# Designs tried in a protein design chat: VHH binders against Chemotaxis protein methyltransferase (cheR). Part 4

Target 1, 268 residues: Chemotaxis protein methyltransferase (cheR), of Halobacterium salinarum (b0r4j5)
Amino acid sequence: MTDFQTLLEFIETETGFATSYYDESYLDRRVSARMRRRGVEEYAGYLTLLEEDDDDERAELLDTLSVNVTEFFRDEKVWTALRDVLLELADTVRSIDIWSAACADGREPYSLAMLALDAGLDPRNVSILATDIDEDALARARAGRYESTRTADISDQLGFLDNPQEYVDREGDRAFVVNDRVKDLVTFERHDLITGDPKSGFDLVACRNVCIYIDKQYKLPILDTVSKSLREGGHLVLGQTETLPGEVKERFEAEDPRIRIYSRVADT

## First folded at step 21 (VHH; from aa2 with G50A)

Design ac6
Fold by OpenDDE, fold request of step 25:
Order: structure tokens, then sequence, then C-alpha cells
Structure ac6 (fold): chain B 268 residues (1-268), chain A 121 residues (1-121)
């Protein structure tokens, strides 16, 4: 047994994390990243650190290993800005059409819906399309049921709102279900951002944390699809650390480059 | 496999400047956004800056905006971070980073050991 395998066995036994169900290469990358942050170079050294009952480190390691791609109201400053965008749209258009691309388990589109309702918008004038290529993710999204874990507290995620109980129902201590008031604003559809047809006429498109880790050969068609789906003057919302390549940058004007919100400009 | 090697760190006084370098290999460098991140003492990893694969777009954390400049050379497979007006708060281990497949912006995939930057009087 290698030092790494010994480490994985320890992690599984002591933390309950099911390391045996994950690719060893993936685990190695994540564990190694955490080791570097702690200034440990060898697996055996890291095991020793974990064995010394450093509960804080064990918790951080679990957070590192856990993949939470989506959160409610991820990056609160963005959602504060989005509230203003929605209010402005409500004053300028009859009906607001929003597209949440690559919505995964649905937390982003539901966040958009909750934001609209919390801002006092008429639900009859707000429509949110949520798409993903993964049917399993969409099934989870449609269910709208989420559970808190050691590394993901749903209550904390919903803390952006003053009255989250207006939008979610609690099932026990750990489970939360998005209520029908919120669900009625969201429609889910399977869609491939790379090969699928563009949409059209959207006032707002959220494409956040989608292209940050993919080859440009896929990034460009995704951004092309998104740009075509926005109306002139529509808004694009990216992730906080995402960049726009030159091929599509001319299609947008930064509204707030620090928040990564852009306006779709007219084609020349 | 992705390999990133950072260099250029050191000890500087407040207000000073440093230029960090990162040598990349093991992937199609010119096809990916590159990032700098840092680990301050006693704190978690924080994102510092990003540059698009074609250098047409750059993004900075609020804490370094106007002071740091990210640059890349696709021919040499290098990414740089020019740091000016350094503050004690900039003290950290700096890493060159590529996003992993998790979709989380607070976790990165990198092979480098980082380079220590210490800003002190």
Amino acid sequence: as target 1 above (268 residues)
Amino acid sequence: QVQLVESGGGLVQPGGSLRLSCAASGFTFSNYQMNWVRQPPGKGLEWVSAISYDSSDTVYADSVEGRFTIIRDNDKKMVYLQMTSLKTEDTAVYYCAVYDSSGRTDYFDYEGQGTQVTVSS
C-alpha cells in the first residue's frame, strides 16, 4: 500500500468521506492542493498532521474534497447588483425574461426567482428559463430539495435574504424545499450550450462559472450562444473570475467590470 | 499532466515592487485562462488576478486593482504578475493556477510550490 492509499484509508475511516468512490487522480489533486496550503510535501507528513486530531484541518480537507459547484446567492455582491438590474428592467420592459445557463442543481435560477420576488416584482411579469445538459441535475433542480452538509449550510446560503422562509420550506433540521411560489417562475429544459441552438430575446442571461476551466474550443461556442440569446441592451452575468476572449468581447460593454455584468451591444 | 513553476518572490519594503513568473507545461497553454492566487499567513487561498487565453481581458481582485498587472506570453508559455506599491497585507505565498473541473472559484488545480512574497519594513 502506498503512502497516498494509506492516507485515503485514514480519511475515509476518520471523516466518513467515501474516498473509495472517487477517482484516485482526482483525490490526489485535491489532497495535494490542500497539502501545499499547509506547507506539507509528503503524504506521510500530512497523515501525521491529520492524526494529531487537528479537527480544523480535517474539516478543511473535507471542504476541499467536496465539490459544491452551485450555491444559493453565490457572491453576494453580485446579487446585490442584480437586484438593481431587475428593478431597472421592471421599469423598462413589460415582462422580464431571464436565462440561467448551465443551472446544475437549480440553485442559481431559484436564487434569481427569489431575488425577483424579494424585490417586489410581479411574478406574472418574470419568467426564468433554466437549462443544463445533465438530465440528472435537472431532475434534482425540478425537485428543488436541498440538504445541508458539513461543508454546505443551506441556511447560510439563503442568509442573503431577510425572510428566506417566504421562499423555502424546511423538512427537518437539514432539508429545504423551494416552495411553489418560487418554482412557478422557473422552467427547466435540457440544452447543450456548445451544440444546441441559441435562444433569443432574453433580458438577462446568467452564465456564471461555466467557462473558467474549459478549452477555448468550447468556450467560444458557449459565449457565442449566450451572446446571440441576449437582446440588444440585455445583460450578461459572468463569474467573478471569468474573462471574455477577444472573439466575443466586442459584443459586450462592461456595466460593472468588477462585478462582471455586461450589456449586449448592437452588432456593427 | 499540468505543471506550473512559480518564481520571483522575495523580501521587499512597503511601496516596493516585485515581478513574479510562472512557467507552464503539460497542457495547451494558449487555450486556457491563467490565474494568480495567494495564501496569506493564517488565511485561506484567495484569487488575485486572471488573464484570458489571448490576453484580451484581465481581471483583478479589489485588493490589488491598480497595483498589480497580469501579463502572459503564449509563445514562451509564461504568465507574469507585476506587483507595485506593495503592502504588508500582500505578504503571502503566490501560486500560478488553472481552474479545475469543480466549477468552484476558490479552488484551483496547480502543480507549483508557489513563491514567497514578504512585505516588511
Scores: ipSAE 0.684, ipTM 0.854, lowest interface PAE 0.7, mean pLDDT 89
Fold by ESMFold2, fold request of step 25:
Structure ac6 (fold): chain B 268 residues (1-268), chain A 121 residues (1-121)
Amino acid sequence: as target 1 above (268 residues)
Amino acid sequence: QVQLVESGGGLVQPGGSLRLSCAASGFTFSNYQMNWVRQPPGKGLEWVSAISYDSSDTVYADSVEGRFTIIRDNDKKMVYLQMTSLKTEDTAVYYCAVYDSSGRTDYFDYEGQGTQVTVSS
């Protein structure tokens, strides 16, 4: 067994991170990045560092290896543009219906709620549906409690807002809990984007950073469902690295393609 | 088993050009969005560009927009990155990548060995 494979077994045993689900070159790049930061050149030396009761490095390694789906106000330039979208909607529709599709642990729908409140919208006129297939993620989302890590600072994520204390309470040094004022705008529901019941009539749909979109046999049905859930003139926001293929792109006009915001156009 | 083989890197002066290539095999290439990512010296991996499976949509990181062009050829199973107006900040190992879901993780990040681009006077 190589020193690298010995290290991977230690990581899985001690952290529970399922290293066997990832290819070794991906893992090696992430592990090597941590090794360089710690000034360690050999896998055996890094293993020794992890064994020497360095809980901070074990946590940093886990964060580096993990695929995180969500942050509060992820990709801040998008959120400046979304504020303008919400203000436009407030002027043109009676009730703003928003769908956060594949909401994970809830930071995206809560960011939408906070943005609406911060923009001065009447909370009685804003409704956010947040869905995911993962019931454990939804349970965490409903609790609305988040803890900072060394590489994922919740306070920094909330820095998009001038006064985040209006929306989020602190518990000690690391924990942040979303207020009832914010939670009241969001309803969480289990929903499968591929097989779930159809949805319609939304003014804004956020469908950002959903990895199951990368194979077109899943991406096209999901995007079809999302596009049909929007009213004509409704807005779609995608993740910054996500593309909109031609079969679905015809239903949209780009508002700003660099920040992945689109408007649903009339069907031909 | 996904395989990605990058090539075309080298040493260039600022303002120069390079064309990177990525040969893909072991998966249905035409079903997947393809990406370029890079790792600058002493820094983590950063995303550069993506192209939809049918080439109808391309997206770029702000730092490379207007200077880099992503292209794919589904018949040859190739992805390219045409780089122009290179800056010293573009110095990095460049990788092509595909993301795929396979169970409890949200994606697989399949990078090859990468190709070194060095922009230096």
Scores: ipSAE 0.494, ipTM 0.786, lowest interface PAE 2.1, mean pLDDT 83

## First folded at step 22 (VHH)

Design ad5 (from ac6 with N31Y)
Fold by OpenDDE, look of step 23:
Formats: structure tokens, C-alpha cells, sequence
Structure ad5 (fold): chain B 268 residues (1-268), chain A 121 residues (1-121)
């Protein structure tokens, strides 16, 4: 047994994380990244660190290994700007249609819904479509139940809102369930951004965690689909660190390049 | 396999300049966005800059906007970070990084060993 495999056995045994269900190469990359951040070069050394009952490190490692693709109100400056976008839309259109693309476990579309409600928008005039290719993710999203972890406090995430208790119900000490007031604004649907058909008529499309980790052959069809799904003058919000390829850049005008919000321009 | 090797770090006085380099291999370089990230002493990893696969788009963290420039050479499979007007708070280990498929923006599956940048008078 290699030092790495010994480490994985320890992780599984002591933390409960089912390392055996994951690709070893994936785990190696993630663990190695965490090791580097802790200044540890050898797996055996890292194991020793973990064995010394460093609960904080164990928690950080688990967070690293876990795939948390979305959070409530991730990057608050973006969501502050999105509030203004929603308010502007409320003054210009009868009903706001939003698409949360690649919504994962649903925290993004629910954040959009909560944001709209918190901004005082009439729920009758807001509709959010949330799509993902992963049916399991959509099932989690539809449930709308989330649990705080050592490294991710849902209450803290929801602290962005003035009255977060109006949008979620607590189940126990660490569990939160999005209430029906919020859920009623969101519809979930399976959709493949790469091979699926474009949609149409959206005022706002959120695609914040997709393009950063895909190569050119997939990025272009995704952005083509998204761009066609927006109305002229509609808004696109990308991830904080995401870039637009040259092939579709002319379809957008940056509203705020710092927070990756764009306007869909008319085709020439 | 994916390999990223950073270089160009060193000790520099405030207001000085450094140019970091990253040599990439083991993947189709010209198809991926490249990133620079850094880890200041005692702090977590923070994103610094990104450049699209065709260099048509660049983005920067607020803290480095106007001072840093990210550039890439797809023929050489290199990405660079030109740093100017360096501040003491820029002191960190700098990493070249590529995202995985997890969707997390605060973690990278692929990053190099890093290069130390120290800004001090």
C-alpha cells in the first residue's frame, strides 16, 4: 500500500468521507493541493498532521474533497449588483424571466429568488428556470434542503439578506429548508448546455460556474446557447473569474467587467 | 499528466516589478483559460488573474487591477504575469492554475509548485 492509499484509508475511517467511491487521481489532485497550502510535501507528513487531531485541517480537507459548486450568494458584490439589475428590470418589463444555467444543487436559483423577494419585487412577476444536466443535483435542488458544515455555514451565507428567516425554515441545528415562498419562483428542468437547444426570451441568465473548467470545444456551444436565450438588452452574469472567448465576445457588452455582468447586444 | 511550473519570483522593493512565468504541459493548453492565484502568508488562496484560451479576454482581482498584466503564448504553452507597482501586500507564493470540473472557483485541481514573491524594503 502506498503512502497515499494509507492516507485515503485514514480519511475514510476517521472522517467518514467515502474516498473509496472516488477516482484516486481526482483525490490525489485535491489532497495534493491542500497539502501544498499547508506546506506539506509528503503524504506521510500530511497523514501525521491529520492524526494529531487537527480538526480544522480535517474540516478543510473535507471541504476540499467535497464538490461544492454553488453557494448562497457567493461573491456578495455580484449579488449586490444583481439586485440593482433586478430592480431595473422590474421597472422596464412586466415580468422578469431568469435562467440559472448549471444550477447544481439549486443554491444559485434560490439565491436569485430570495434576492428578488428581498428587493421587494412582486413574486407574480418573477420566474426562474433552473437547469442542470445532473438529475441527482436537480433532485437535491428540488428538495431545497441544505446543511451547514464546519467550513460552510448556511446561516452566514444567507446573512446577505435583511431577513433570511423569511425564506428558509430551520430543521435542527444545522439544516435549512428553502420555504415554498421561494420555491414557487423556481422551476427545475434537465438541460444539456452543450447539446441542448437554446431557449429564448430571458431577461437574465446566470451561468457562473460552467465556463471556467471546460475547454474551447464545449465553451463555445454553451455560450452560443446562452447568448441566443437572452433577449436583446438582457443580462448575462458569469463567474467571477470567467472569461469570454473571442468568438462570442461581440454578442455582449460588459456592464461591469469586475463582476462579469454583460448585456446582450443586437446582432449585426 | 498536467504539469505547471512557475518561475520568476524573488525579492523586490515596493514599487518594483517582477515577471512570473508558467510552463504548462500535459493538456491542450490553447483550449483552456489560464489563471494566476496567490497565497499570502497566513492567508488562504486568492485568485489574481485569468486569461481566456485565445487571449481575447483578461480579468483581474480588484487588488491587482491596473498593476498586473496576464499574457499567454499558446505556441510556447506559457502564461505570464507582469507585476508592476508591487506592494508589500503582494507578498505571496504565486501559482499558475487550471480549474477542474468541480465548478469551485476557490480551488484548483491543477497548479504548480509556486514561486515566492516577496515585496519588502
Amino acid sequence: as target 1 above (268 residues)
Amino acid sequence: QVQLVESGGGLVQPGGSLRLSCAASGFTFSYYQMNWVRQPPGKGLEWVSAISYDSSDTVYADSVEGRFTIIRDNDKKMVYLQMTSLKTEDTAVYYCAVYDSSGRTDYFDYEGQGTQVTVSS
Scores: ipSAE 0.269, ipTM 0.663, lowest interface PAE 1.4, mean pLDDT 88
Fold by ESMFold2, look of step 23:
Structure ad5 (fold): chain B 268 residues (1-268), chain A 121 residues (1-121)
Amino acid sequence: as target 1 above (268 residues)
Amino acid sequence: QVQLVESGGGLVQPGGSLRLSCAASGFTFSYYQMNWVRQPPGKGLEWVSAISYDSSDTVYADSVEGRFTIIRDNDKKMVYLQMTSLKTEDTAVYYCAVYDSSGRTDYFDYEGQGTQVTVSS
């Protein structure tokens, strides 16, 4: 086994964190962040630190590893506002086309689908395209099966909805599977936001997890592509920590900048 | 190597003010959004504020909106956090940050040692 694999086995044994459920690149990034903080350059050295430490670093590592990259309905104020957006769209367009750009393991597009159904929208009039470049994430998204962990409770994530049992089924004591009614609204596709074919005509675009493109050389082209994918009056939802640079920002009118929901204005 | 050095923390009473500074080097500063994050005692990391690379857009966590102001100076490669009306719950180690691979408000890659802000009577 590699030094990294030995380290992952130690982590699972000592903390119960199921390292086998996660992509190794994701785990390495989180482990490397702790190693950098502690001034350790090699996995073997870090393992020695963990074996000899009094649990302070073990606890910090577990916290870092357990940060959920995605979850259902995170930041309930955003989802409350999105319900109003969906209701407005139902009054103004015949068919609502939604794009979940960079959908990761699918919780965002499924949250959009559940929200649409919960708001009483006709499922024949709602279509959600969910895209990502990571084929392994898309495979998990298509399966729609999620397990609670020691630090991430799927039942709690679904608590935004009053009746989550209408949209997901329990499988055993920790697993939740989105049902066919929800899955029927969502189409998953591999798409590269930089090199993929342009998209247009969407009424709502959720563009989260784009913050990994923090260099403006990538961020501007991606935001340009996303802004052009919306029809006039369409809505853009960004991550809470994401900013809009001046050129892109002028294409939008902020409905509520604190929750990062914007409306596409007419080109001038 | 990205280098971020925070300063300006200290002990203040509730209602007081502080101005934090972050000196940046080792990268093309004007290409990147900058963030402030904090770690309260016994709690995980919290995102506080962000500013676009051209200062045209700023965003704040609900808990600090209206009280904190983020500012950057691309010529000096500096980021500031002007804090006013400080509350006991603002007590934390504050860091500036550039990279966030998670897309979440509770995780950022930070480089510096941070600067301690303590708000107590």
Scores: ipSAE 0.549, ipTM 0.825, lowest interface PAE 1.5, mean pLDDT 84

Design ad6 (from ac6 with N31H)
Fold by ESMFold2, fold request of step 25:
Structure ad6 (fold): chain B 268 residues (1-268), chain A 121 residues (1-121)
Amino acid sequence: as target 1 above (268 residues)
Amino acid sequence: QVQLVESGGGLVQPGGSLRLSCAASGFTFSHYQMNWVRQPPGKGLEWVSAISYDSSDTVYADSVEGRFTIIRDNDKKMVYLQMTSLKTEDTAVYYCAVYDSSGRTDYFDYEGQGTQVTVSS
């Protein structure tokens, strides 16, 4: 057992983060970044910091291991197409069940909720489940409060909508808070795409910008879980740069492969 | 350690063709999606293309769709970008890249040193 492997076992045991499912080079890079910030050169010394949990280092490490870059209405072309999907679903099913898988800090599920409201769907007929493994991200998502930064202008991200003030409230010059109309459509829960219980019966699943980062031996369980969560004819949305490997691809027909929207087909 | 080495760049005329190569080592190549990205002069990185670990799925940026083809050979740990109908706006340093992170970021974790493609009359 290397010192690094000993450290990874401690992390998994004490935090529940499934280190065994990730590429070790990914984990080492993220662990090493924290070690540099703490001024520690050896894994054994870093393990001591984690055992002491001084300055909340366990939480900082979990955040680093789960780093995500999100924005409202990420890749606007896909959101134009998703409006059409939501309108088609409204004509086809009584109630639209949507899953935002690996929702991070909540911008994706809130974008889905805003899109549904903006498209004129009856909010009583739309339900969005938003899940992530990162409880701190979920806490931020539930708060629904976002601040513009040097690289992330929230007002610009919301520019996809004609009247974003219907869905978010401004707090000062840089803070935006998702209002209750939007929050009422979204339920947040912790769920591990790799090890969590299967879900089913969804009309639309968004699983965007997750699968390109993971070793295939773990990517397949995620995609299998997502595939099985859709009803036949349900829609899957992937990130624009994400690929769908052959083991799962036959379960889907491409609606528009350039924007990565697919329909679930019957098993062969 | 992860190593990506690009080659095959050069000067070509508009409408011409070029094939880029990327030799990969230091990770389980056949387990990861591979990407090509580029940096045009004076601009940031832009994503060009991706290929699934088993070659069963490929995706392209709108600007190159129909003109570029991404190919991989898992036995040789190679990724290629076959470029045709080249335009002056394709001038850039091209990198092969892998997202090694389990996170949900837009930034590439590893890129090679790049290979220069110049499309000019």
Scores: ipSAE 0.388, ipTM 0.762, lowest interface PAE 3.0, mean pLDDT 83
Fold by OpenDDE, fold request of step 25:
Structure ad6 (fold): chain B 268 residues (1-268), chain A 121 residues (1-121)
Amino acid sequence: as target 1 above (268 residues)
Amino acid sequence: QVQLVESGGGLVQPGGSLRLSCAASGFTFSHYQMNWVRQPPGKGLEWVSAISYDSSDTVYADSVEGRFTIIRDNDKKMVYLQMTSLKTEDTAVYYCAVYDSSGRTDYFDYEGQGTQVTVSS
């Protein structure tokens, strides 16, 4: 057994995190990243640290391993801008069609739904398609149940809204369930952004989790699919740290490049 | 094995300039977006800037927009961060970072040992 495997065994035994269900290389990268932040270079040294820890470092490690790639209303400045986009769309189209691509656990599409409702839009004129390749993620998304953790407070995430209680119900002290008012706006579907067929006619496409596919061989097909799925003049919103490569930049005009919102331009 | 090595940090007065460098190896550099992130004392990791794999696009955190410039050289497998008009709040350990499978902006799969930047009078 390697030092790393010994470390994983400890983590699983002492924290309950099921390391055995994850790819070892993935865990190694995540653990190593945490080790670097703690100034530890060797797995054995990190194990010692964890053994002596009063659960603070263990909690941080678990947060590192259990990466929540999505949050409600992540990057509030983006969502403030999206509110304006939705209001503009409401004035220009009869029905707004939104696609949340790579929606993961569903917090993004639900955020879009909540945003639309909070903006006073008629729910009958808003449709949100949410897709992901991961069926387990979609199952979680469909359930629409989320729990606060030590490092992720759902109440704080929902703080973007004035009255979050209109959109979610509390279950106990830590759990939140998106209500049917919000869920009714969202339809979930499995879709592969890399190999799947593009969609069409969307007014807004959110693709804010594309950074998980960082190699251009995957990123380009994803962006190609997304770009084809937007109508002319439709809006694309990317992740805050995500760049557009030259191969696809000509398909878009920046509305606000700082917050990664673009308009789909006509093909030449 | 992915390796990122940062350099160029130091002590500088407010209003000063520094140029950070990052040498990358162990992966197809020209296929990946590169990032700079920083960790101020007593604070969490903060994303600073990103540059597309082909340098066609750059993005900056609001706190550094207009003051910092990210540049890359794919032939040399280098990423640079030109910092100008430095402020005391820019004091941090700066890391060169690359994503792998994380969608979180505060988590990177690969980063170097970092280089200390201290802005002080």
Scores: ipSAE 0.683, ipTM 0.852, lowest interface PAE 0.7, mean pLDDT 89
Fold by ESMFold2, fold request of step 25:
Structure ad6 (fold): chain B 268 residues (1-268), chain A 121 residues (1-121)
Amino acid sequence: as target 1 above (268 residues)
Amino acid sequence: QVQLVESGGGLVQPGGSLRLSCAASGFTFSHYQMNWVRQPPGKGLEWVSAISYDSSDTVYADSVEGRFTIIRDNDKKMVYLQMTSLKTEDTAVYYCAVYDSSGRTDYFDYEGQGTQVTVSS
């Protein structure tokens, strides 16, 4: 076993980041970037640094390994179509159960909650489960507090909504806090899409920008899990640049393939 | 170790056609989604198209939908982009890419020099 493989096993064990899902050359580029920042030239030296540092460098490494950059209402054209999906669900089911799979720091599930409220849905009839494997991301998601940066303006991200102040409070000059009205719709839970317990009965599952780095041997099980979590006629939304491999694709009809929204078909 | 080598670019007139090729090596090609991205003059990277590892699904940016076709050959470890009805807006350096961690341009992994497509009369 190489020093690099030993390092990857440590990372997976201690942080929960599933290094085995990713190509080793990809992981090495990200790990090496952190090593350069810390002035460490050898994998063994970096492993020692990680073993001694409970929170600081481990957190920085996770941020570097993260493949998802999230925004409120990411890829706005899909959100216009999702509004219509939510309105149709409100007309056809009593309670709308939504799953935001791999929710990162919570902007996707909060965007779903805001969209439901903005569309006029009764909040008592909308429930959003939001899951991720990264406990630190979930902690940030539960707080629901986001700061604008030089290159990432939270106010701009919320521009999809006409009246974002109904859902988000400003705190000082740069901070935005999702209010309780929105938070009340969302439940956060740690869940591994490959190894976690199966889910079922959802009307809408968002699994966006999750599978773009994953080897096919794990991409298929993730999409299989997501497919099976939907009721017949339930809706799946994928990220704009994500593909749907053949075996899973046959379980769906395209509602709008250009924006990656699908309906689960009846089993044959 | 990962290598992606693009070719097939050139100068074409509006309405013309080109076929871009990408030769891949140094990884298990048949396990991953493949992408084309492009960089227009003076602009950032723009995602163009993707194809699933088994070719069963393809997806395109709105600006190229209906005009471009992505194809892969897992036996030869090749990806192609068949471009038709070319417009001046398609002028760019084109790259094939293996990794896209965000679906945004600043996270694409592309290893080659790219291939220049110039659409001009």
Scores: ipSAE 0.380, ipTM 0.753, lowest interface PAE 2.9, mean pLDDT 83
Fold by ESMFold2, fold request of step 25:
Structure ad6 (fold): chain B 268 residues (1-268), chain A 121 residues (1-121)
Amino acid sequence: as target 1 above (268 residues)
Amino acid sequence: QVQLVESGGGLVQPGGSLRLSCAASGFTFSHYQMNWVRQPPGKGLEWVSAISYDSSDTVYADSVEGRFTIIRDNDKKMVYLQMTSLKTEDTAVYYCAVYDSSGRTDYFDYEGQGTQVTVSS
């Protein structure tokens, strides 16, 4: 057992991050980045630092390992197309059930909620389930409070909307809080896409930027779970660079392959 | 250790064609999506194309859609980029890449050493 393997076992045990689902070289790159920032050159020394939980390093590491670069209205072309999808769903179903799978700190499900309201949908007919395995991220998501940083300007991200002040309240110059009108559409729940209970009946599922570097033996169960959660004719949204492999792809028809929006095909 | 070796670049006129190759080793190639990315002179990386591990799905950046074709051969552990109707703005160092750990089109964890494509008169 190498020092690195011992470290990975500790991480999985103590944080619940499933290190066994990822390529070791991917994990090493992100672990080494944290080690460099902490001035630690050996895995055993870093493990000791994590065992002591000095300066909340466990939480910092988990954030670094998480699959996300989270922002409101990520890849704006997708959101323009999603507005049309929501309007079409409003014409064809009485209530719209949406799942934001692997929602991180909540910017994606809140973007979906804001988009629905901005498109003029009746909020009583829109329900968004937002899930992630990271309880600390979910706690931040439930609070719905976001601060601009030197590399992430919340005001710019919200610029997709003409009137973001209808959905988000400002606290000083840098903090933004999603208001209750938006929050009321979203329910947050811990869920593991690989091992969690199956879900069903959704009209739209966003599963974006989750499966871009996972071994196919784990990617297929995730995509199988997502595809089965959709009603026939329901919509799947993937990240811009993500692919749908073999068995799963045959369950879908591309609505717009350039922006990765798909429709679940009927049983045949 | 992941190893990616690109080849097939060169100088070509606008409207011309090239085929890039990437030889992969050091990982279970058939288990992962493969990508092409490029770095234009003086700019950061930009994503070009991706292909699923079983070749059943391909996706392209808007700037290359309809002109470039990504192909893979899992038995030979190769990925290719067939480029046609080349434009001056396609001038870049081209890399094949295994991972995109951030989901950003301008960031990838693993790239080869690249192959230069120059499109000029």
Scores: ipSAE 0.435, ipTM 0.781, lowest interface PAE 2.4, mean pLDDT 83

